VH-VL binders against Protein-tyrosine-phosphatase MKP1 (MKP1). Designs and how they scored, part 13

Target 1, 143 residues: Protein-tyrosine-phosphatase MKP1 (MKP1), of Arabidopsis thaliana (Mouse-ear cress) (q9c5s1r149to291)
Amino acid sequence: ECSKVADHIYVGGDAVAKDKSILKNNGITHILNCVGFICPEYFKSDFCYRSLWLQDSPSEDITSILYDVFDYFEDVREQSGRIFVHCCQGVSRSTSLVIAYLMWREGQSFDDAFQYVKSARGIADPNMGFACQLLQCQKRVHA
Below, E stands for the ipSAE of ESMFold2; O stands for the ipSAE of OpenDDE; V2 stands for 0.75 times the mean of E and O plus 0.25 times the DockQ between their complexes.

## First folded at step 5 (VH-VL; framework fv_unasnemab)

Design w01 (from v52 with light chain S91G; at its last look DockQ between E and O 0.64; V2 from the best seeds 0.00; counts 0 for: pae E 5.7 > 2)
Fold by OpenDDE, look of step 5:
Structure w01 (fold): chain C 143 residues (1-143), chain A 121 residues (1-121), chain B 107 residues (1-107)
Amino acid sequence: as target 1 above (143 residues)
Amino acid sequence: EVQLVESGGGLVQPGRSLRLSCTASGFTFGDYAMDWVRQAPGKGLEWVAEIRSKAYGGTTYYAESVKGRFTISRDDSKSIVYLQMNSLRTEDTALYYCTRERWLQYYFDYWGKGTTVTVSS
Amino acid sequence: DIQMTQSPSSVSASVGDRVTITCRASQSIRSYLNWYQQKPGKAPKLLIYAASSLQSGVPSRFSGSGSGTDFTLTISSLQPEDFASYFCQQGYSTPWTFGGGTKVEME
């Protein structure tokens, strides 16, 4: 499912990422592929792509790419676009990045941002490593 | 302070090989894509190659003019980016700059002083 | 590949003059356009990124505008240190490409 989290942010998995009709019907203009080593950029002529190669592991460092991701989300917002953020299942990697963005953009705590994302995408479940990183960086993200 | 220092340039005959190095300091090297940009004498700038950071898959990209001949690589433990140049041609003669690339907008915010490569028979 | 056409190739100007340099892309590059300054014997220096964002430390007399295919770099009041070459570069898609450059010379 293509889950709307914010006005310009949608989250999902590979099943949606490879379905052009679903993406177009949701007005998607940009895509953030969190799993470039698994999923290709299916429709390069139709959408703007950025790909990350994130492992769904607690040892994966997502803090190093957070501000880049924030910049992408902001760029899309400023262009009045809509970004689809996906990983394999839209459970951990993609949702973690969106949670991080909400923490930064809206000044929300991890818990509030997580609940917000989960309300839009019920299966949202950052792995413990990602959750820990976001919690530890909460003060820095809000700064 | 961000610093990029190129080395390895020189005079070579056509068909020979040369390996350029760029040593970076003053920033977290592994977080950034690195590029080579060259400038022939009295000419404009030409992008040559890019290597992205691990988070972006460490993927490489090349200008058509150097595909199959040049290879960009990096050693994050040493903060070095390399350009292996094989089958050199006279038109490869240029000052080769190492640059730090910023993602999203893909601009080059820091440049080395360059290293000169001259290919001549 | 995206072609970048930069004009003029050279311009003669005096201190205090308003200088305008244009860059046209062969296809839309949205706002992914960057400007560089290069002085003789020196490496290029980033001036503007994302079409209109001024790089830190760059004087406010430099400005960039445009989107899609047509872009402009403006020097509102040319200073002696601004005599140099200027290059645009698209960051929309690989291969990255530069404009042919504009040399700003003293009149």
Scores: ipSAE 0.519, ipTM 0.859, lowest interface PAE 1.3, mean pLDDT 95
Fold by ESMFold2, look of step 5:
Structure w01 (fold): chain C 143 residues (1-143), chain A 121 residues (1-121), chain B 107 residues (1-107)
Amino acid sequence: as target 1 above (143 residues)
Amino acid sequence: EVQLVESGGGLVQPGRSLRLSCTASGFTFGDYAMDWVRQAPGKGLEWVAEIRSKAYGGTTYYAESVKGRFTISRDDSKSIVYLQMNSLRTEDTALYYCTRERWLQYYFDYWGKGTTVTVSS
Amino acid sequence: DIQMTQSPSSVSASVGDRVTITCRASQSIRSYLNWYQQKPGKAPKLLIYAASSLQSGVPSRFSGSGSGTDFTLTISSLQPEDFASYFCQQGYSTPWTFGGGTKVEME
C-alpha cells in the first residue's frame, strides 16, 4: 500500500515501488530507495531516484545520513514534487527516515512523530536500534 | 580549506597501466563521494568514475568508455582516492581531475588541479 | 544516457554586455542542472547548482533559470574576469554528462 504521510511524502514497500501505475496515480515525482543493494531503480525514465544502502538491523547507523535525507525531502517539497520513500516492506527503514524528518521539521518528539506516521501507515515499526538512535539524537535533529 | 591534490600522471605506451592518487584534506573525507573527471587537450569535460561513501554503500560507477579497464577505490583512513587505469589507449590521454561530489544534486563542488596522462607510442 | 547540448559554442562580447548561454537536455532532468566556469589553464569552478542556486562566493551577476529540458545561464553585466568557458552538467542520473561548453571571448 502507498501510504500518504504528508502532502509531499508517501511511504511503502517494494510491491508499490515496482508498480508504475500506483506511483503515477499518486503523482510521485521522486523516489528514495532505502535498499539500493536489493531493489533496482525500476523506472529511471519516469522518476528521479536517489538510493541508500540500509540494512534492517539494530546495528545499522542511520544518523550519519539524516540531514542529507532532510535536504532531499525539502528539495522535493520546494519543487512541488511528491517523494515515495520505500524499503522492502515499508515497515522499519523507510518509516524511520520519515519519523526523523517530522521530528526535525515539526519539532515533534520521537513518540509524537511515530504516532503520526503510524496513523498514516499502521504497520510502521522501526527496529529497536533505529528507535534508540532517533531518541538519542532527538535534541540534535529538532529544528 | 578543502584541498584535493592529484598525482601519478605521466607518459605511458598504449596497453600499459598507471595508478592515479588524490589526497584530500580540509573536510570529513569519509562522508563524501569522490569522482574522477577528465579533459582531453582542447576538449570538453568527461566524467570517468565515482566512488560513494561508506554510508551510501561504497559503490563504484564508471563511464562506459572505461568500464572493465579502470578501477576507482578509496582509503578513508588516509583520505586518498585512487584510479587504477589498465589497458590504456591513446584516447585516454587527458588531464585527470579529482572532484568532490554532493549526493543530492550530484554536482562537483571542489576540483583538484589535475594530473596529466599521455598515452602514446 | 542524457545528452547535454550547449548553445552557442562561442560568443564574442564586451565588458558590460548581457550574455545568455543555453543548455538543452535530451530528456527531462527536472532542476538537476549545474553550471561551471573554466578559465584557461585552470580547473572548472562550480557557479550554479539545482538550476538556479548560486554557489557561495559567486557574484550575483550570474543567474540560472529553467527546468525540465531547457536551461539558461545569464551574466547580467560581463566583467573582465568572466571571459572563460562555461559548461552545464546534469545531476539527474548516471552517467553524469556535460555540455560541450561555451567560450565567452572578448570582442
Scores: ipSAE 0.133, ipTM 0.717, lowest interface PAE 5.7, mean pLDDT 89
ESMFold2 (binder alone), look of step 5: mean pLDDT 94; pTM 0.952

Design w02 (from v52 with heavy chain L104F, light chain S91G; at its last look DockQ between E and O 0.67; V2 from the best seeds 0.00; counts 0 for: pae E 3.0 > 2)
Fold by ESMFold2, look of step 5:
Structure w02 (fold): chain C 143 residues (1-143), chain A 121 residues (1-121), chain B 107 residues (1-107)
Amino acid sequence: as target 1 above (143 residues)
Amino acid sequence: EVQLVESGGGLVQPGRSLRLSCTASGFTFGDYAMDWVRQAPGKGLEWVAEIRSKAYGGTTYYAESVKGRFTISRDDSKSIVYLQMNSLRTEDTALYYCTRERWFQYYFDYWGKGTTVTVSS
Amino acid sequence: DIQMTQSPSSVSASVGDRVTITCRASQSIRSYLNWYQQKPGKAPKLLIYAASSLQSGVPSRFSGSGSGTDFTLTISSLQPEDFASYFCQQGYSTPWTFGGGTKVEME
């Protein structure tokens, strides 16, 4: 399922990532592929791709890349584009990055951003390491 | 001050191998992607290879003209990026630049002075 | 691969002239276009990224414009230090590709 979280941000898993019709029907212009080691850039001619290689592990450090990801999300917003952010299932990695962005952009606490994302995508469930990292850095990611 | 210093160039015969090194300083090396870009005498610029930082998976990418023959690697503890060039051809003759890359916009914001590779019999 | 077509290949100009260089992509690259300056015997230097954003330390007489497939680098009033070669490069998708270059020469 392709979940709309914000006007320019959509979240999902590999099933949506490899379905060109769903991506085009949602007006997607940009793709953030969190799992470049598993999922290829399926439609390079149709969408702008940027890839990360994130493991779904409590020990994976996502905080070191957050401001680069925020800059990319803002670049998409400035271009009036729509970004599809995905991992394998659209549960942990992709939703964690979107939660962090809402904390930064909207000034939300981790809990508020998480509940907002979860209301848009009910299976959102950052792993415990990602959740801990975002809680620890929420004072640093606020805009 | 950001500095990139290439070394290891020289004259080699076709079919031989050569390893280039680029020593980086003045920035947090482990946070950046590093690239090799080459320029044949009197010609334009050609991107050769990229290696991403550990934070971005440490992934490598190659131009089609060098794929299977060249290998880019990095040693973050020494702040060095390498280019292993195997099965060299005369068309690989160029000045090889080491460059630093900014993620999502993919531009090369700092360049070394380059090291010359000449492949001829 | 995205082909970058740059024109003209060379231009003869005088100090004070307005110089315009164009770059065309074989498909839309949105705004992911960068410009570099290269003086003889020197490494390239980034001038402009994201089509129109001026790199820190680059004189304001340099400007970039365009989106999609057609892009322009403009030097509003050519200075003696601006005689050099200029290259465009797309940052939209791998492989990263450069235009063929434009040499700006003194008349």
Scores: ipSAE 0.448, ipTM 0.822, lowest interface PAE 3.0, mean pLDDT 91
Fold by OpenDDE, look of step 5:
Structure w02 (fold): chain C 143 residues (1-143), chain A 121 residues (1-121), chain B 107 residues (1-107)
Amino acid sequence: as target 1 above (143 residues)
Amino acid sequence: EVQLVESGGGLVQPGRSLRLSCTASGFTFGDYAMDWVRQAPGKGLEWVAEIRSKAYGGTTYYAESVKGRFTISRDDSKSIVYLQMNSLRTEDTALYYCTRERWFQYYFDYWGKGTTVTVSS
Amino acid sequence: DIQMTQSPSSVSASVGDRVTITCRASQSIRSYLNWYQQKPGKAPKLLIYAASSLQSGVPSRFSGSGSGTDFTLTISSLQPEDFASYFCQQGYSTPWTFGGGTKVEME
C-alpha cells in the first residue's frame, strides 16, 4: 500500500507506483523511484519524477546520494508537496532512504527512525548493508 | 577548488566530426551529473547534453537540435566528460561550456571557461 | 519542451537603481528555476537556485522570487560590477531550457 510515514512522505512498492488513482488520492506531487532500471516513470505528465538505480544489495552504496535525496525531500516539503518514495516492494531501498532522512532532519537514532518507519510500514526491513551504512552516518549526522 | 577545463575545439567544415573533452578536478567527479551548454557568438545559452552519475544509471539526455549527431560520455576513472560531435552544421558554431549539475534541483554551479567550435565552409 | 520567455531583453540603468528581470515558463515548473550572471568574455555564474535560494558568495542585493510560471530576479541596488547579462533556466524537466537573456547596461 501507499504508506504515510511523515506529513509529506509516503512509501510503497511498484504496485502503488503504477496506480495513478492511489497516488492522486493521496495527494502525491513528487515521486522518487529508487529502481529506475526496473520500474519506469509511469506518469511523467502528472508527477515530478526523480529516479535512482539502487540495487538491493549490502554492497550498494547509498551514502553518496543521501544529501541529494535530503535536498529533494526538503524541496518537496517547502513546496507543500507530497513525495512517494518507492522501490520494488517498499521493503529495503525506499525505507532506508526515508529512515536516513528522518535521522538527518529530526536528529533521530537509526533505531528510533527505523521503528518510526516500521510503525507506518510494517514490512520495512533495510538490508544489512544499508543498516550498517546508516548507523555509520549516524555519527556524522549528529556531529 | 572545483575546476573544469574544456579542450578539443577548433575550426571544421560542415559534415565533419569533433570531440570535446572536459577535465574535472576538486570534487568527487563520479557523484555528479555533467552537462554541456553552448553559446553562439552574441547569442544566449543553449543546453546541449547531460550525462548522469552511476547512481542515476548513467543515463544521457540531449537537446533536440543535436539528437542523433552528438554523444555525451564520461570516464570517471579520469574525471573526464566528452562530447562527440558528428555531422557538424554551421549552426553548431559556439563556445561550448562544460558544467557540473546538482542533483534533483538541476542547476549548474560550476562552469569551465569553454572551448570554441567553429563550423564553416 | 518548456519554453522560457525572459524580459526585458535589455535594460539601461544607473548605479543604485532597482533592477527587475522577469522569466515566464510555458508551463508550471514549480520552484525549479535558476538564475545566472554572465559578464563579457566570462562563463556564466550561478546566482539563484530553486527560485529564491541565494548561491553561496552572491551578494544579498540579489534576490529571486516566484513559483509556477512567473519568476523574478531583483537587484535591489545596482552596483558597477552588476552590469552584465542574466539568464534564467528551468530545472523541472529535460530538455533543460534557458531564457533569452537580459543585458543590463549602463545608462
Scores: ipSAE 0.659, ipTM 0.894, lowest interface PAE 1.0, mean pLDDT 95
ESMFold2 (binder alone), look of step 5: mean pLDDT 94; pTM 0.949

Design w03 (from v52 with heavy chain L104F, light chain A50K S91G; at its last look DockQ between E and O 0.81; V2 from the best seeds 0.00; counts 0 for: pae E 4.1 > 2)
Fold by ESMFold2, look of step 5:
Structure w03 (fold): chain C 143 residues (1-143), chain A 121 residues (1-121), chain B 107 residues (1-107)
Amino acid sequence: as target 1 above (143 residues)
Amino acid sequence: EVQLVESGGGLVQPGRSLRLSCTASGFTFGDYAMDWVRQAPGKGLEWVAEIRSKAYGGTTYYAESVKGRFTISRDDSKSIVYLQMNSLRTEDTALYYCTRERWFQYYFDYWGKGTTVTVSS
Amino acid sequence: DIQMTQSPSSVSASVGDRVTITCRASQSIRSYLNWYQQKPGKAPKLLIYKASSLQSGVPSRFSGSGSGTDFTLTISSLQPEDFASYFCQQGYSTPWTFGGGTKVEME
């Protein structure tokens, strides 16, 4: 399923990433593919693609790329576009990046941002390493 | 001061190989994507290859005109990016620039002075 | 591949003139267009990124506009150091492609 988590941000898994009709019906203009080594850019002529190569592992460092991802989400918002953020299942990697963005943009705590994303996508479940990283850098991500 | 210094250019016969190097300084090299862009004499600019930072998977991309013949690589410990050019053709003759790239935005914010590659009989 | 078409190929202008250069993409690139200046014998220098954002250290007389397929670079009051070639480049999708360039010359 394609979960709307903010006006310009949608989250899902590979099943949605492969489905041009679902993407078009939700007005998607941009794709952030968190798993570029697994999933290709399925519809390169229809959408703007940016790809990351994140493993769903507690040892994967996501903090080094956060501000680049935030800039991209802001670029999409400023263009009045809609970004689909996906990994394989839309559970850990993609939701972690969106949680981090809400912490940064809205000044939310990790817990508040997580609950917000989870209310929109009930299977959202960042791995413990990602959760710890976002909690540890909460003061760094804010402002 | 960001500096990019290319080397390894020269005059070579068609079918031969060259390796270009670009030494970077004045920034955290490992955080950036690096590219090669070339400019034939009196002509415009042509992107050749990209290598991303480790944080973005270290992935490589190539222009169709060089795919299978050129290989981009990097050594972050030495702050060097390389371009291995095999099976050179006369149309590869150009000034080759090393460039620094902003990921997600895909613009080239710093350029070296270039190194000349001439491929002729 | 996304084709980038620049026009004109050259412009003759005087100091103080307003100069406008256009760049057209073969398909929508939204706002992912960048502008570079290249002086003779020198490497290109980034002027504008993301269609309209001015790179640090670039004079405010340079501005960019446009979205989708049609883009412009404007020099509001040409200075002697602005005689150079200008290139657009799309950052929408690989392969990254450049326009053919526009030479701004003194006459």
Scores: ipSAE 0.464, ipTM 0.828, lowest interface PAE 3.3, mean pLDDT 90
Fold by OpenDDE, look of step 5:
Structure w03 (fold): chain C 143 residues (1-143), chain A 121 residues (1-121), chain B 107 residues (1-107)
Amino acid sequence: as target 1 above (143 residues)
Amino acid sequence: EVQLVESGGGLVQPGRSLRLSCTASGFTFGDYAMDWVRQAPGKGLEWVAEIRSKAYGGTTYYAESVKGRFTISRDDSKSIVYLQMNSLRTEDTALYYCTRERWFQYYFDYWGKGTTVTVSS
Amino acid sequence: DIQMTQSPSSVSASVGDRVTITCRASQSIRSYLNWYQQKPGKAPKLLIYKASSLQSGVPSRFSGSGSGTDFTLTISSLQPEDFASYFCQQGYSTPWTFGGGTKVEME
């Protein structure tokens, strides 16, 4: 499912990423593919793509890319666009980046941002490594 | 201070090969995509190739004019980006710039001084 | 591929003049348009990114505007050091492409 988390942010998995009609019906203009090594950029002529190669592992470092990802989310917002952030199932990798963005943009704690995302996407579940990274970087994310 | 220094240019005959190098310093090299952009004498700028950072899977992209002939690669441990140029043509004659590319934005914020490649019979 | 059409190819101007350069994309590139300055015998220098964001250290007399397909670089009051070539570049999708360039010459 294509889950709306914020006005300009949607989250989901590969099943949605490969369905152009669902993406178009939700007004998607940009796509952040978190799993470029698994999922291709299916519709390069229809959407603006950016791809990451994130492993769903507790040892994967997401902190080093957060501010660049934030800039991308802000670009989409400023352009009055809508971004679809996806991984394989829309459970851990994609939701973690969106949680991080909400922590930064809205000044929310990890817990509040996580609950917010989970209310929109019930299956949201960052792996322990991602959760720990976001908790440890909470002050830096808010800066 | 960010610095990019190109080397490896020279005069070669058509059909020959040449390998360019760009040594980077003053920043965390592995965090950035690197590109080659060339400029023929008295002409405009032409993007040649890009190699992305590990976070983007280290993927490579090429201009159609060089696909199958040029290969971009990087050694993050040495902060070097390379351009292997095979089957060179006269139209490949240009000053070749190494550039640093900004994440997600895809603009080139730092440029080297360039290295000259001349392909002539 | 996205084609970038830049105009004019050259312009003669005097110090103090307002100079306008246009760049048109063959399709929408949203705001992913960058401007560079190149002086003779020198490497290009980034001036503007994301259509209107001024690169650090660039004088405020430089400004960029536009979105979609039509973009403009403006020099509000030309200075002697501004005589150079200028190039636009789209950062929407690969292959990255540049405009043909505009040479700003002294009148």
Scores: ipSAE 0.840, ipTM 0.936, lowest interface PAE 0.7, mean pLDDT 96
ESMFold2 (binder alone), look of step 5: mean pLDDT 94; pTM 0.950
ESMFold2, look of step 7: ipSAE 0.370; ipTM 0.792
ESMFold2 (binder alone), look of step 7: mean pLDDT 94; pTM 0.948
OpenDDE, look of step 7: ipSAE 0.774; ipTM 0.920

## First folded at step 7 (VH-VL; framework fv_unasnemab)

Design x1 (from w03 with heavy chain W103Y; at its last fold request DockQ between E and O 0.88; V2 from the best seeds 0.00; counts 0 for: pae E 3.1 > 2)
Fold by OpenDDE, fold request of step 11:
Structure x1 (fold): chain C 143 residues (1-143), chain A 121 residues (1-121), chain B 107 residues (1-107)
Amino acid sequence: as target 1 above (143 residues)
Amino acid sequence: EVQLVESGGGLVQPGRSLRLSCTASGFTFGDYAMDWVRQAPGKGLEWVAEIRSKAYGGTTYYAESVKGRFTISRDDSKSIVYLQMNSLRTEDTALYYCTRERYFQYYFDYWGKGTTVTVSS
Amino acid sequence: DIQMTQSPSSVSASVGDRVTITCRASQSIRSYLNWYQQKPGKAPKLLIYKASSLQSGVPSRFSGSGSGTDFTLTISSLQPEDFASYFCQQGYSTPWTFGGGTKVEME
């Protein structure tokens, strides 16, 4: 399912990523593909793509790409677009990035941002490594 | 201060190989994508190849004109990006710049002075 | 591939002149358009990124505008050091492509 998390942010998995009609029906203009090594950029002529090569592993470092991701989310917002953030299942990688963005953009705690995302996408479940990294980011911002 | 210094250019005959190097300093090399952009004499700029950082999968991309002949690689421990150029053609003659690329916006914010590659019989 | 058409190929101008350079993309590139300046015998220098963001250290007389397919680089008051070639580049999708360039020459 293509889950609307915020006005300009949608989250989902590969099943949605490869369905142009769903993407178009949701007004998607930009796509963040978190799993470029698995999923191609299916519709490059229809959407703006940015791809990451994130492993769904607690040892995967997402902190190094967060600011670039945030900039992309902001670009989409400024362009009055809608971004679809996807990984394989829309459970961990994609949701973690959106959680991170909400923490950064809205100043939300990890817990609040996570619950917010989970309310929109019930299966949201960042792996422990991602969660820990985001919690560490929270501490740095509030310190 | 960010610095990019290209080397390895020279005069070679068609069909030969050449390996360019770009030594970077003044920034955390491993965090950035690096590209090669070339400029033929009196001509415009042509993107040649890109290699992304480990965080972005270390993926490589090539212009169609060099695909299968050129290979971009990097050694983060040495802060060097390479361009292995095989099966060189006369049209590969150009000044080759290495550039630092910014992700997601994909602009080139720093450039080396370039190294000249001349392919001629 | 995305083709970038830059115009004019050359322009003669005087110090103090307003200079406008246009770049057109063969398809929408949103705001992912960058401008570079290249002085004779020198490497290109980033001027503007994301269509309108001025790179640090670049004089405010340089500005960029546009989105989608049509973009403009403007030099509000040309200075002697601005005589150079200018290139646009799309950062929308690989392969990255440049415009053909515009040479700003002294009149």
Scores: ipSAE 0.920, ipTM 0.959, lowest interface PAE 0.5, mean pLDDT 97
Fold by ESMFold2, fold request of step 11:
Structure x1 (fold): chain C 143 residues (1-143), chain A 121 residues (1-121), chain B 107 residues (1-107)
Amino acid sequence: as target 1 above (143 residues)
Amino acid sequence: EVQLVESGGGLVQPGRSLRLSCTASGFTFGDYAMDWVRQAPGKGLEWVAEIRSKAYGGTTYYAESVKGRFTISRDDSKSIVYLQMNSLRTEDTALYYCTRERYFQYYFDYWGKGTTVTVSS
Amino acid sequence: DIQMTQSPSSVSASVGDRVTITCRASQSIRSYLNWYQQKPGKAPKLLIYKASSLQSGVPSRFSGSGSGTDFTLTISSLQPEDFASYFCQQGYSTPWTFGGGTKVEME
């Protein structure tokens, strides 16, 4: 399922990433592929792709790339585009990045941002390490 | 102060190999993608290769003109980017620049002075 | 690969002139277009990124515009230090590609 979280942000798994019709029907212009080591850029001529190599592991460091991701989300918003953010299942990696973005852009606490994302995509469930990292970086992101 | 210093250029015969190095300083090297861009005498700019940081998978990309012959690599502990150039051709003759790239917008914000590679029989 | 076509290949101009350089992509690159200046014997220097954003330290007489496939670099009032070659480059997708360059020369 391709879950709309914000006007310019959609989240899902590899099943949606492989489906050009779903992506086009939702007006997707940009893709953030969190799992470049598994999922290729399926439709390079149709969408603007950017890729990350994130493992769904509590020890995976997501904080080092957050501001690059925020800049990309803002770039998409400024272009009036729509970004599809995905990992394999659309549960942990992709949702964690979107939660971080809402914390940064809206000044939301981790809990508020998480509940907002979960209301749009019920299976959203950042792994314990990602949740811990976002809580630990909350002051930096809000600065 | 960001500095990029290329070395390893020279005169070589066609079919031979050459290894370029770029020593970086003045920034956190492991946070950036690094590229090689070349400029043949009197010609424009041609992107050659890119290597991304570990956070972005350490992935490499190549211009079609050098695929299979050139290999880009990096040593983050030494802040060095390498370009291994095999099966060199006369059309590879150029000034080779080491560049730092900005993620997601993909522009080259700092450039070295370059190192000259001349491939001539 | 995305081909970048730059025109003109050269421009003869005088100090104070308005100079316009164009760059066309073979497919839409949205706003992912960068501009560089290269003075003789020097490495290129970034001027504009993301079509219209001015790099720090670049004079305000430089501006960029465009989106999709057609882009323009404008120098509103040419200065003596602006005689150089200018290159566009797409940052939309690998392989990264440059335009052929435009040499701005003194008349």
Scores: ipSAE 0.485, ipTM 0.827, lowest interface PAE 3.1, mean pLDDT 90
ESMFold2, look of step 7: ipSAE 0.456; ipTM 0.826
ESMFold2 (binder alone), look of step 7: mean pLDDT 94; pTM 0.948
OpenDDE, look of step 7: ipSAE 0.866; ipTM 0.943
ESMFold2, look of step 8: ipSAE 0.433; ipTM 0.808
ESMFold2 (binder alone), look of step 8: mean pLDDT 94; pTM 0.950
OpenDDE, look of step 8: ipSAE 0.904; ipTM 0.954
ESMFold2, look of step 9: ipSAE 0.441; ipTM 0.816
ESMFold2 (binder alone), look of step 9: mean pLDDT 94; pTM 0.949
OpenDDE, look of step 9: ipSAE 0.900; ipTM 0.952
ESMFold2, fold request of step 11: ipSAE 0.423, 0.484; ipTM 0.812, 0.822
ESMFold2 (binder alone), fold request of step 11: mean pLDDT 94, 93, 94; pTM 0.948, 0.945, 0.949
OpenDDE, fold request of step 11: ipSAE 0.917, 0.909; ipTM 0.958, 0.955

